# Designs tried in a protein design chat: VHH binders against DegV domain-containing protein DR_1903. Part 33

Target 1, 288 residues: DegV domain-containing protein DR_1903, of Deinococcus radiodurans (q9rt62)
Amino acid sequence: MIAVTTESTADILPLQLGYSGIHLLPVPLGHQGQVYSERELPPDQLVNLIRTTGEPARTLAIDDEVVARTFEAALQGSKSGRLVHVASGSRFTPHFEVAARVAGQFGVRVQVIDGGTVSYALGVQALHAAHLADQGADFGQIARALAELRERTLLTFAVESLDFLRVNGRIGNVAAFIGNWLGLRPLLAVEAGEVVSKARVRGQAAAVRTLLSATHQFQHQTGETLRLYCGHTIGGEGAAEQLQGQLQAVYRDLPAPLHPLGSGLTANVGPGVVAVLAFPRRFGLGHA
Key: E = the ipSAE of ESMFold2; O = the ipSAE of OpenDDE; V2 = 0.75 times the mean of E and O plus 0.25 times the DockQ between their complexes.

## First folded at step 13 (VHH)

Design B1d (framework vhh_7pa5_2; at its last look DockQ between E and O 0.25; V2 from the best seeds 0.00; counts 0 for: pae E 5.1 > 2)
Fold by ESMFold2, look of step 13:
Structure B1d (fold): chain B 288 residues (1-288), chain A 120 residues (1-120)
Amino acid sequence: as target 1 above (288 residues)
Amino acid sequence: QVQLVESGGGMVQPGGSLRLSCAASGFTFSSYWMSWVRRAPGKGPEWVSTINSGGSSTYYADSVKGRFTISRDNAKNTLYLQMNSLKPEDTALYYCARVDEYYSGFPDYWGQGTQVTVSS
């Protein structure tokens, strides 16, 4: 079967890595000239470091040698000798371009797919790719299925501030609204591979209501039974629990687990973030 | 009411062995994947190992692979963790946990935990 890799910032949990067999391309974190792995700087330590020093952290470019070693390791474990890498969206990071350049060293054995997204929405694509690979899917079948999944994925989130996105160079097409955010939490979404502004809201309750409304609208648009996740960065746990409770009050037999987001995502969006990730339940997540 | 009760913890020297047990009740044990999760002082929860419902597939964190063995006895509603070659870094409170239906590493139910302390 085709091996699968994705980025460490895909927020895939360790059990999921275990049963899916996905290899992670490590995305480094930088702070004041020092380089860390996610393991070295868990989210609570990352936030504490930023607060005590007053200096931001950033996700850094991935060395070509690291990419090549990751691909080689994944191919070593693959009986097919083939690999698909699902990269974070090319409009967000340079990682797709780096992976594609390195993949050229492997010829047709390695294909890189632009995931068009970040965080666990990217992780879900990787898990689904692993699921399809286990069923014997080829590159074309995987690419087509991931394109369908991308079109049917809701990822929307409320940040405390645009400052983390701005410092990391991820503010893009929402920069025009920075002067109107004072006292309001931006509500953002990933659409067509870009971060877009959906609303500005005041307070946790309004943020949760807006995320709930987005989920209801999305469910009506798709007409499908959804998988739901309540994502959060450090400090956003209470909002995520509130969102979970409100979703479960409407969708009583549909779990909406809390999903903690890692340090790479936290560096880019900041603490106190609450998010909803939704997509049709029919997309498998790589478990047997 | 889902109940998970861990036992078998204690103090051991480095290189020693322990076997943890977990008695499950209040649900159909044989229908669920089960996990061990541990929490060291000053750290968040860490997934250790998972076994599928039938016991045919097992998964381990890299830090314990080759040293720990998860198993289950569905007739006795009991989950086990055999821990060999114990190291000081294995010191933690170990929880028996039921895997949620989304197969996350941090499940929907866990017990009170049993303490494992590895020191000379």
Scores: ipSAE 0.114, ipTM 0.566, lowest interface PAE 5.1, mean pLDDT 87
Fold by OpenDDE, look of step 13:
Structure B1d (fold): chain B 288 residues (1-288), chain A 120 residues (1-120)
Amino acid sequence: as target 1 above (288 residues)
Amino acid sequence: QVQLVESGGGMVQPGGSLRLSCAASGFTFSSYWMSWVRRAPGKGPEWVSTINSGGSSTYYADSVKGRFTISRDNAKNTLYLQMNSLKPEDTALYYCARVDEYYSGFPDYWGQGTQVTVSS
């Protein structure tokens, strides 16, 4: 079957990696000239480091050699000699371009897909790709399936500050609103591969209500049974729990589990973030 | 309804061997990846091994590589785990798990577990 790789910032949990056989391409973190792996700088330590130094952290570009090594390792484990790499959104990260460039060295053996998203939303695509690969899907089938998944994925999140996004150069269309967010919590979404502003709210309760509302609207729009996840960075636990409670109250049969987000995302969006991720249940391992 | 029933656990001395079995029912077994997960006292769940739907690919935690072998018989709806060269640190409740959900590292269905105790 086709091997599958994705970025370490896809926030796939260790157990899930074991389940799926996915290999991760490590994304380095930078702080005050020092380079870290996500393993070396867990989210709590990252936040503490930022707080104590007053200096921001960033996700850094991936070296071509690291990409090549990752691809080679994945290919060695693949009987098919083929690999799909699912990359974070090309509109706000350079990782796709690097991966695509390096993929050229492997001829037709490696295909890179623009996931158009980040964090666990990207992870979900990689997991789905792994499932399809197991079922004998070819490059085209995987690409089409992931495209459909992207179109039917909700990723909306509330941040405490836009400063982290600004520092990492990933504000995009949100940059126009920086001066108008004082005292408010921004709610953002990933849509069509870009970060867009959805709302401005005051307080955690209002943020949770807004995320809940967005989820309900999305459910009605899709008309499908959804998988729900409550993502959070350090400091966002309480909000995520509140969101989970509200979702479970409405959707009795859906677990809406908490999903801690890793250092890569934390560096880009900051602490205190709560997110809702939703997509149709028909996507996933065992459901292709 | 989906059911997974583990068996084959027991007490063995270090260096010993056990073979676990998991009987699956209530779903199309051959369509799903399957995994073994274990939980030691006071610890969180630990992934042990995974096998794809057809059995052509297997994956192992570093802690068990070279010692454990996962396999399946789709005709019998059964998952196996051959455990050789067992160590005290392998002591845990072992669960058979269906890989179906994207939930926080936990499968949607698993059995009640079978206890494996490695002690001199």
Scores: ipSAE 0.150, ipTM 0.569, lowest interface PAE 2.2, mean pLDDT 89
ESMFold2 (binder alone), look of step 13: mean pLDDT 88; pTM 0.886

Design B1e (framework vhh_7pa5_2; at its last look DockQ between E and O 0.02; V2 from the best seeds 0.00; counts 0 for: pae E 20.2 > 2, placed apart)
Fold by OpenDDE, look of step 13:
Formats: structure tokens, sequence, C-alpha cells
Structure B1e (fold): chain B 288 residues (1-288), chain A 121 residues (1-121)
């Protein structure tokens, strides 16, 4: 079957990696000239480092050699000799471009897909790709399926500050609103491969309500049974728990597990972030 | 409804062997990846092994590689775990799990009660 790789910032849990056989392409983090792996700088330490130094952290570009090694390792484990790499949104990071360039060295054996998103939303695509690969899907089938998943994925999140996004150059079209967010909590979403502003709210309760509302609207639009996740960075635990409680109260038959988000995302969005991720159940790993 | 029933656990001395079984029902067994997960007292769940739908690919935690073997019989809707060269640190409740994103956050309701494996001299 086709092997699957994705970026380490896809926030796939260790258990999920074991379940899926996915290989991670490590994304380095930078702070004050030092380079870290996500393993070396977990979210709590990252946040502490930023706070104590007053200096921001960022995800760095991946070396071609690292990409090539990752691809080679994954291909060695593939009976088919083929590989799909699911990359973070090309509008957010240069990782897709680098991966695509390196993929060229492997001829037709490696296909790189632009996931158009970040964090666990990207992870979900990789997991789905792994499932499809196990079912004998070809490159085209995987690509089409992931495209469909992207169109049916909600990723909405509330941040405490836009500063992290700004520093990392990820703010995109939201940059115009920086001066207007004083005292407010920005609510953002990933739509069509971009970060868009959805609302401005005051307080945690309002943020959670807004995320809940977005989820309800999305569920109504899709008309499908959803998988729900409450993502959070360091400091966002309380908000995520509140969101979880409300989601579970409304959707009695659907769990909404908490999903701690990794250092890569934390560097880009900061602490205190709470997110809702939703997509149809049929895109889950192990589901037909 | 999804049913998973583990069996085959017990007490063994270090270096001993056990073979766990998991009987699955209530879903199309052959369509799902399956995993073994264990939980030792005072610890969180630990992934042990995974097998893909058709059984052609297997994955193992580093802690059990070379000692444990996962397999499945789709005709019998049964998952197996052969455990050799058992160690005291292998002592845990062993759970059979259908691969699903939701059970990664804990133990879902459709999990079985698990089977206890105790390795002690």
Amino acid sequence: as target 1 above (288 residues)
Amino acid sequence: QVQLVESGGGMVQPGGSLRLSCAASGFTFSSYWMSWVRRAPGKGPEWVSTINSGGSSTYYADSVKGRFTISRDNAKNTLYLQMNSLKPEDTALYYCARVDEYYLSGFPDYWGQGTQVTVSS
C-alpha cells in the first residue's frame, strides 16, 4: 500500500501514529537563534520560554535533506514503493513547496498534497489518507478524498492575541484588523486555505458560545454525523473544557474529546487558544 | 452495537508467554484497523500494537517489538496478541480497540472490560 507522511505539526497523537503507520516530517522551531524539535520544546516550555525572554518563537523552514530522508524512510516501509505526503496549507507555510521540490527527486513515487490547513485538521487528512491507502486507494483517489474532506471541515478558533500570528507571518487578511481588536478576543477560521476573521468577542464564555454556534451551523449545513474535537493550546484548557461540556450537552451521542495542540501551532497562535474541529465521521481512520 | 471481548490474560512468570484474544461483533470487523492498548496501574493508556484491516501491515510499540505479535482472523472476527518473553513492566489491563479517533482520548464505552496480564515472579 501507499505510505503516508505528514508534518510533525499536524498534532497527531503518539497513539494515532501507532494506529496509522504515518511517518512524521519534523518541523523545526526557532527561538533566539536556537533550533528545537517539538520534542525538545514542548508547549509548556515553549510558552515559558517566550514569556521569560520576551522573544517570539516560530516554525522554521525544513531542510531538503530532512525531507528526503523522511521520504526515503517511509518508502522503505512501503510495499508499493509509493508515498503520499500531506503538507500544511501552502498559503501558511513554505513546507509544501519544499516537499514538492524534493518529491521531484523520487520521480513518480512521491505525491505531495496541499492540505490547505494546519494542526490537527491536517492530521485528520493524513489519517484519512492512511486509511484509504490501506484500502488500496491510488494517488488520485486519495487526493480527491482529501479534497472532499477539506471542503467539509470546520476549524474555528479563538485566540487571545493576534501578535503570534503577526510575528510568524501567518495573519494574512486578518492583518487589517489588528488595530481594532483592543480588549477583544479574535475568533478566526481556516477557510479555503486562508485564515479569516469570524468575530470579535469579549470573554471566554462568549468565545465558547461563538464556537458552539459555528459548530451548530456547520452541522446543519453538512447534514452529516460529525466528529468533534476541542483543541487548545497551553492556557486554553478551561475554555476547551467549557466548550466540550456544551457540545456534549447538545450532541448527546457524539463525544467531543479534548485535543492538546503542539508547539508548532502554539508558536504561531500563542497560548490561551481554544478551537473546534469538526468533520463527517466517514472520514475517520478505520471507517469505510 | 459494537462489542469487544478480550480474553487470555493471566499470571505468568517473567519470560513466560500469553496469547490474548478479542472477539468482535456489531460491526464489519474486516473493514477496520485494530489495536491493542494497555493500561498499567497509575499510568495512562499505552499503545501496544496495531494491525491494518487485511492484516498485511503490523505496527508495534518499541517496548514490545520482537516480543509481541499481533494478528487477526477476519473470518472469525477475532484479534490476537501473542506475547512472548514477558516482563514485569508488561503488567497491565490489555484492551482490544477498534481504531477510531475518539478512543484516543480515553477508553470509549464500546471497549471491552479488558483482560488482566500480570507478570510476576
Scores: ipSAE 0.025, ipTM 0.427, lowest interface PAE 4.5, mean pLDDT 88
Fold by ESMFold2, look of step 13:
Structure B1e (fold): chain B 288 residues (1-288), chain A 121 residues (1-121)
Amino acid sequence: as target 1 above (288 residues)
Amino acid sequence: QVQLVESGGGMVQPGGSLRLSCAASGFTFSSYWMSWVRRAPGKGPEWVSTINSGGSSTYYADSVKGRFTISRDNAKNTLYLQMNSLKPEDTALYYCARVDEYYLSGFPDYWGQGTQVTVSS
């Protein structure tokens, strides 16, 4: 069917890559002039490298030739000779623009969708696209379904510091929080393709409570049974476990699995992050 | 064991043509990008041309654009370089190169033995 690609920073787990057939576009990491793949610099080594050197890591622009090779590899496995690439949000990264430029070289065979999000929220879109493609959906059907999914997705997270977002140039709409240091953890969300500030909280328990409250409000507003994920970067495992426990106490029949985030995301948001991702259960991820 | 064997080099007068071939074995040829690289006497290696795995996208150094054509036959596991309007400056040892799986922009992971192209008056 239509083949699916997305970025390595979509935090799709290896098992999910295996059953979905999604090809990843590798997003390079840079540190002190050296370039790494995410595989070469896993999260624990990334954080240790930043800590010991005192220098940040950054996600880098993707070479046009890498994008083209990724598209060609995915197309070779496609019975339709068609490909959908789901890119990280164009308001967050340059990767949509690069993918769209390269896709032009393939004409109608490759379509690029602006995912309007990052991390596993992006991965969920790619997994849903692959699910629909396996059922015979065409480009238009996939694009419409992903637009609906984007509208009905909650992604909110508590960071330890805005410094990682600042260094990577991803600070955008939350720049006003720099220099307003009150010993508080910023709570952020992705809404309408942009990162926005939702709260500032003190300590892990308050962060978890606030994420839980955001989930309750989202469920109330949508009125739908949700899929729930407790995302975390390295160092955020304890907070994610606490969030999971509190979600399961309220939504007793809904799993809320822990979802580790990769090095590309960690470079941008830092260690110690805890997140909730929620969207309606009716959007399949190929687990049917 | 990856193996790349170049052939088709030789001596030719300015303005002439040659076609280079590269026989590939030991890997799934159709899954890899391939390049031609050359080394002129007294100079370092120079990238010449690259073709993607399916053959739909080709890239050329400015020095050869419009005169050289890279192509591939995935059924025969063979890479080609058609060289027209040859100049004395094209004199070099020409290598067939496989491109690194994750870094396509200039770091081949395997090279052939090379085939000599000499363009002289």
Scores: ipSAE 0.000, ipTM 0.103, lowest interface PAE 20.2, mean pLDDT 84
ESMFold2 (binder alone), look of step 13: mean pLDDT 87; pTM 0.878

Design B25a (from B25 with S31D; framework vhh_lunsekimig_d3; at its last look DockQ between E and O 0.01; V2 from the best seeds 0.00; counts 0 for: pae E 20.3 > 2, placed apart)
Fold by OpenDDE, look of step 13:
Structure B25a (fold): chain B 288 residues (1-288), chain A 119 residues (1-119)
Amino acid sequence: as target 1 above (288 residues)
Amino acid sequence: EVQLVESGGGVVQPGGSLRLSCAASGFTFSDYYLYWYRQAAGIERELIASITSGGSTNYVDSVKGRFTISRDNSENTMYLQMNSLRAEDTGLYYCATGPYYSWGDFDYWGQGTLVTVSS
């Protein structure tokens, strides 16, 4: 079957990696001239480092050699000699371009897909790709399936500050709003491969309500039964739990598990972040 | 209605063997990932083995080399062959199924079958 790789910042849990067979491409973190892996700098240590030094951290570009090694390793484990790499959104990071360039060295053996998103939303795409690959899907089938999943995925974040995004150069179209966010909590969404501003709210309760509302709206728009996840960075646990409680109160038959988010995302969005991820359950349930 | 029914549990001496079965109904068996969990007294439920729709298997270290997970799609049944059983293997064993993105929050569970390893 086709091997699948994705970035380490896709926030796939170790247990999931174990049974999915996905290989991670390590994304390096930078702080004060030092380079770290996510393993070397877990979220709690990352946040502490930022707070104690007053200096920001950021995700760094991946070396071509690291990409090549990752692809080679994944291909060696593949009986088909073929690989799909699911990359974070090309509008957010340079990782897709690097991966695509390196993929050229492998001829037709490696296909790189622009996931158009980040964090566990990217992880879900990679897991879906692995699932399809396990069922014998080809490159085209995987690409089309992931495109459909992207179109039907909600990813909305409530952040404490835009400062982390600004420092990392990830604000994009949201930059125009920085001066007007004093005392407010920004809610952002990934839509069509871009970060968009959804709301400005005051307080955790209001943020949770807004995320809940966004989820309900998405439910109505899709008309499908959804899988829900409550993501959070360090410091966002309480908000995530509150969100989980609210979601479970409304959707009694749907679990909404908490999903800790890793250092890569934390570096870019900061602590205290709570997120809702939603997509149709049918993607994971096959024909059942 | 989705149903998972475990069987094959019992009392066995250390070093002995058991074969657990999980009979499934109410869904397209061949499309789902399947999992074996166990729960010892006073301990949190733990994943011990998994098998994908394509037949790829994974095990926790504590059971590697001793346990074998398999599936028969024609019979809608999953199995767990347990060899060289130890006292620490004692517990209630559950079969579970869910989507590819599950990591412990699976959609469906059986009622469990009890495995007791004792002298």
Scores: ipSAE 0.427, ipTM 0.736, lowest interface PAE 1.2, mean pLDDT 90
Fold by ESMFold2, look of step 13:
Structure B25a (fold): chain B 288 residues (1-288), chain A 119 residues (1-119)
Amino acid sequence: as target 1 above (288 residues)
Amino acid sequence: EVQLVESGGGVVQPGGSLRLSCAASGFTFSDYYLYWYRQAAGIERELIASITSGGSTNYVDSVKGRFTISRDNSENTMYLQMNSLRAEDTGLYYCATGPYYSWGDFDYWGQGTLVTVSS
């Protein structure tokens, strides 16, 4: 079966890594010239480090040799001798380009897919790829299925500040939203491989209502039973719990579990983030 | 005071085209996200298209590929180009905006412009 890799910033939970067999490409974190793994700086320690020093942290480019070692390790356990790497969106990070360059050393054995997204939306693509590989899918089948999943995924989130995206160079299409709207939380979405602004709202309750409304509209547009996740960075737990409760009041048969986001995401979007991730339930993630 | 004024509605044959305008005043237009809603008789208003301050657009499936939203920040005006009109597109078309993003609960609404698609 085709082995699957993705980035450590895909926010896949430990239980999911266990049953899926996905190998993670470690994305390093930088702070004041020091380099850390995400394991070395859990989100609470990352936030404390930023707060006490007043200096931002950044996700960094991955060395070619680290990418190659990760691919080799994943191939070692593969019955097919084949590997698919699902990379974070090429419009967000350099990681797709690095992975594609290194994949050239492996010829036809390694194929890299631009996931067009980040965080657990990326993790969901990797989990679905692993599920399909377990069913015997080839590269082409996996690529087509992930393209369909990508088109049918809602990822929208409320940040406390755009400053984290700005200092990480991830500001892109939202740079024009750095402005004078004091006391407002930006609501952003990932659409067509880009971050777009959806709204600015005042206060946590308005942010949660807007995320709920976006989910309702998305469900109407797809007409499908959804998988729902209430994502959050450290400090966003209360908002995520509120969102979960409101989603469950509307969609009584859907659990909408809380999903903590890791340090790589926290460095880029900041603490206090609440997000909704939604996609059709028919896209299996293997053992759930 | 904030004002939104729609124009460009009318009667058109199926398959025809109309261009709606929403002229805005009383706020910093370039900072606001803008929305088109429509309301068929006896039904609640439905969102059909949106455009961010940065120009990113969103459409409901029933109009995607047929309608194009745009904005001109120098003229404080938003537009909706409607092509390949169908009988189901008949209704009052509203523009909306506000400092809070809430589906259907915006602070500012226009008065509406009527679009009638009839054979």
Scores: ipSAE 0.000, ipTM 0.110, lowest interface PAE 20.3, mean pLDDT 84
ESMFold2 (binder alone), look of step 13: mean pLDDT 80; pTM 0.799

Design B25b (from B25 with S31D S56D F106H; framework vhh_lunsekimig_d3; at its last look DockQ between E and O 0.64; V2 from the best seeds 0.00; counts 0 for: pae E 10.5 > 2)
Fold by ESMFold2, look of step 13:
Structure B25b (fold): chain B 288 residues (1-288), chain A 119 residues (1-119)
Amino acid sequence: as target 1 above (288 residues)
Amino acid sequence: EVQLVESGGGVVQPGGSLRLSCAASGFTFSDYYLYWYRQAAGIERELIASITSGGDTNYVDSVKGRFTISRDNSENTMYLQMNSLRAEDTGLYYCATGPYYSWGDHDYWGQGTLVTVSS
């Protein structure tokens, strides 16, 4: 079967890596000229470092050699001698372009897919690709299935500040809202591979209600039974628990588990973030 | 209605063997990833083995080389062959199934079968 790689910032849980066989491309973190792996700076240490120094952290470009070694390792374990890499959205990061350039060294054995998203939305694409590969899918079948999943995925989140996105150069279509939130929390979404502004709300309860409303609208538009996740960065646990409770009240018997986000995402969006990830259940084994 | 029913638990001496079964109904068994969990008294339930729809297996370190997960899609049954049992293997053993991207949030769980390893 086709081997699968994605970025360490896809927020895939250790158990899922174990049974999926996905290889991770490590995304480095930079702070005050020092380079760290995400493991070296778990989210609580990262936030403490930023708070005590007053200096932001950034995700950095991945060296071509690191990409090549990751691809070589994944190919070496591949039954088919073929690999698909699911990259974070090319309108967010340079990682797609770097991966595509390095993939040229491997010819048609390595294909790179622009995931058009980040975090666990990217992780779900990689996990789905690994599932399809396990079932014997080829590159074309995987690419089409991921495109369908991408088009039917909601990722919406409430941040405490746009400053983290700004310093990482991930501000996109929300740059016009810098300095216009006077005690309000921006509510953002990933749409068509870009970060867009959806609302500005005051307080945790309003943020949670707005995320719930976005989920309800999405369910209504798709007409499908959803798979739901309540994402959070460190400091957002309480909001995520509140969101989970309200989602379960609306979508009875449908789990909405909490999903912690790693240091790469925390560096880009900041602490205290709460998110909803939703997509049709039929893209998972529990769909029927 | 989806059902998972474990069987094959019992009392066994250290070094002994047991074979657990998980009989499944109410879903397309061959499409699902399957898991074995165990829970000792006072400890959170832990994943110990998994098997994909394509038959690829994974194990936690504490059971590697001693336990073997398998599936029989024609009988809608998953198995756990447990060899070289130790006292620390004592606990309730659950089968579970659900989306391959879930952690601890599987859609369906069995009721558990008790394994006791004692001299």
Scores: ipSAE 0.000, ipTM 0.405, lowest interface PAE 10.5, mean pLDDT 85
Fold by OpenDDE, look of step 13:
Structure B25b (fold): chain B 288 residues (1-288), chain A 119 residues (1-119)
Amino acid sequence: as target 1 above (288 residues)
Amino acid sequence: EVQLVESGGGVVQPGGSLRLSCAASGFTFSDYYLYWYRQAAGIERELIASITSGGDTNYVDSVKGRFTISRDNSENTMYLQMNSLRAEDTGLYYCATGPYYSWGDHDYWGQGTLVTVSS
C-alpha cells in the first residue's frame, strides 16, 4: 500500500497514528532563537513561555534533510515503494513548497498534495488518505478524494486576537480586517485555501452561537449527515464544551467530541481559540 | 441495521486465556476498521486493539504480546485472543466500528461481554 505522511501540526491523535500508520513530518517551533519540537514545547508550556517572556513563538520552515529523512523512513515501511505527503495549505505555510521540492529527489515515488487547510482539518485528510491507501487506492484516487473532501469541509474558529497570526505572517487577506476591535472576537474560516473573516462578536456565548450558526448553515448547504468536532487551544476548553453542548442539543445522533489542538497551531492562532470542524460522514465510510 | 454482538467472556484464572468474538451484520464488514475497547469498574473506557480493513493491527502497550486481534471477512467476525490474562484485564469488552477518523466516538458499538480474571 501507499505510505502516507503529513505534518506534525495536523493534530492527529496518538491513537489515530497508531492504527492509521501515518508518519509525521516534524514542524519546528521557534522562540527567542531556540528551536523546539512540539513534543518539547506542549501547548501549556508554549503559552506560558510567551506570557513570561513577552516574546512570540513561531512555526519555522522545515529543513530539506528532515523532509527527506521522513520520506525515506515512510517509504522503507511501504511495500509499494510509494508515498503520499499531505501538506498544510500552501497559502498559509511554506511546507508544501519544501516538500514538493524534496519530493523531486524521489522521482515518481512521492506525491505531495496541497491540503489547503491546517490543524485537524489537515489531519482528517491525511487519515482519509491512509484509509484509501489501506484499501489499495492509487495516487490519482487519493488526490481526487482529498480534493472532494476539502470542498466539503467547514473549518471556522474564533480567536481572541489576530496578533498571533500577524506575528507568524499568516494573516494574508485577514490583514484587511485589522482595525480597532475593542474587545471583539474575530471569527475566521478556511475557505478555498484562504482564511476569511466571517464575523466579529463580543463574548464567548456570541462566538459559540456564531459557530453553531455556521455549522447549521453548512449542514443545510450540503444536505448531508456531518461529522462534527469541537477544536480548542489552551484556554478554549470552556468555549469548546459550550459549543459541544449546543451541537449535541441540536444534533442528537451525532457525536461532537472535543479535540485539543497542538502547540503548532497554538503558536499561530494563540490561546483561547475554539473551532468547529465539519464534513460529511460518508467520507469515512466504505471503499472510495 | 448494523449490529455488533460480542461473545466469549467469562471467568478465568490469572494466566488463563479467553477468545472473544464480535459477530457483525448490516454493513460491508470488509470495508471498515474494527476496534476492541474495554472498561474496568470506575475507569474510563479505553481502546486496547484495532485492525484496519487491510488487516493491519495495533495494540496498547498493556496488552502487547498477550492479545491478538484478527478478523475473518468471510464470516463477518472479529476476534480477540487473550493470553496470559491478569486481574487488571477484568472489565467489559466492547466491539466497535465506524469511520477511520473515530477514536472513541465510533458509530456502532456492541453491548459488551464481561471478562473476569480472578483467583
Scores: ipSAE 0.586, ipTM 0.821, lowest interface PAE 0.9, mean pLDDT 91
ESMFold2 (binder alone), look of step 13: mean pLDDT 81; pTM 0.803

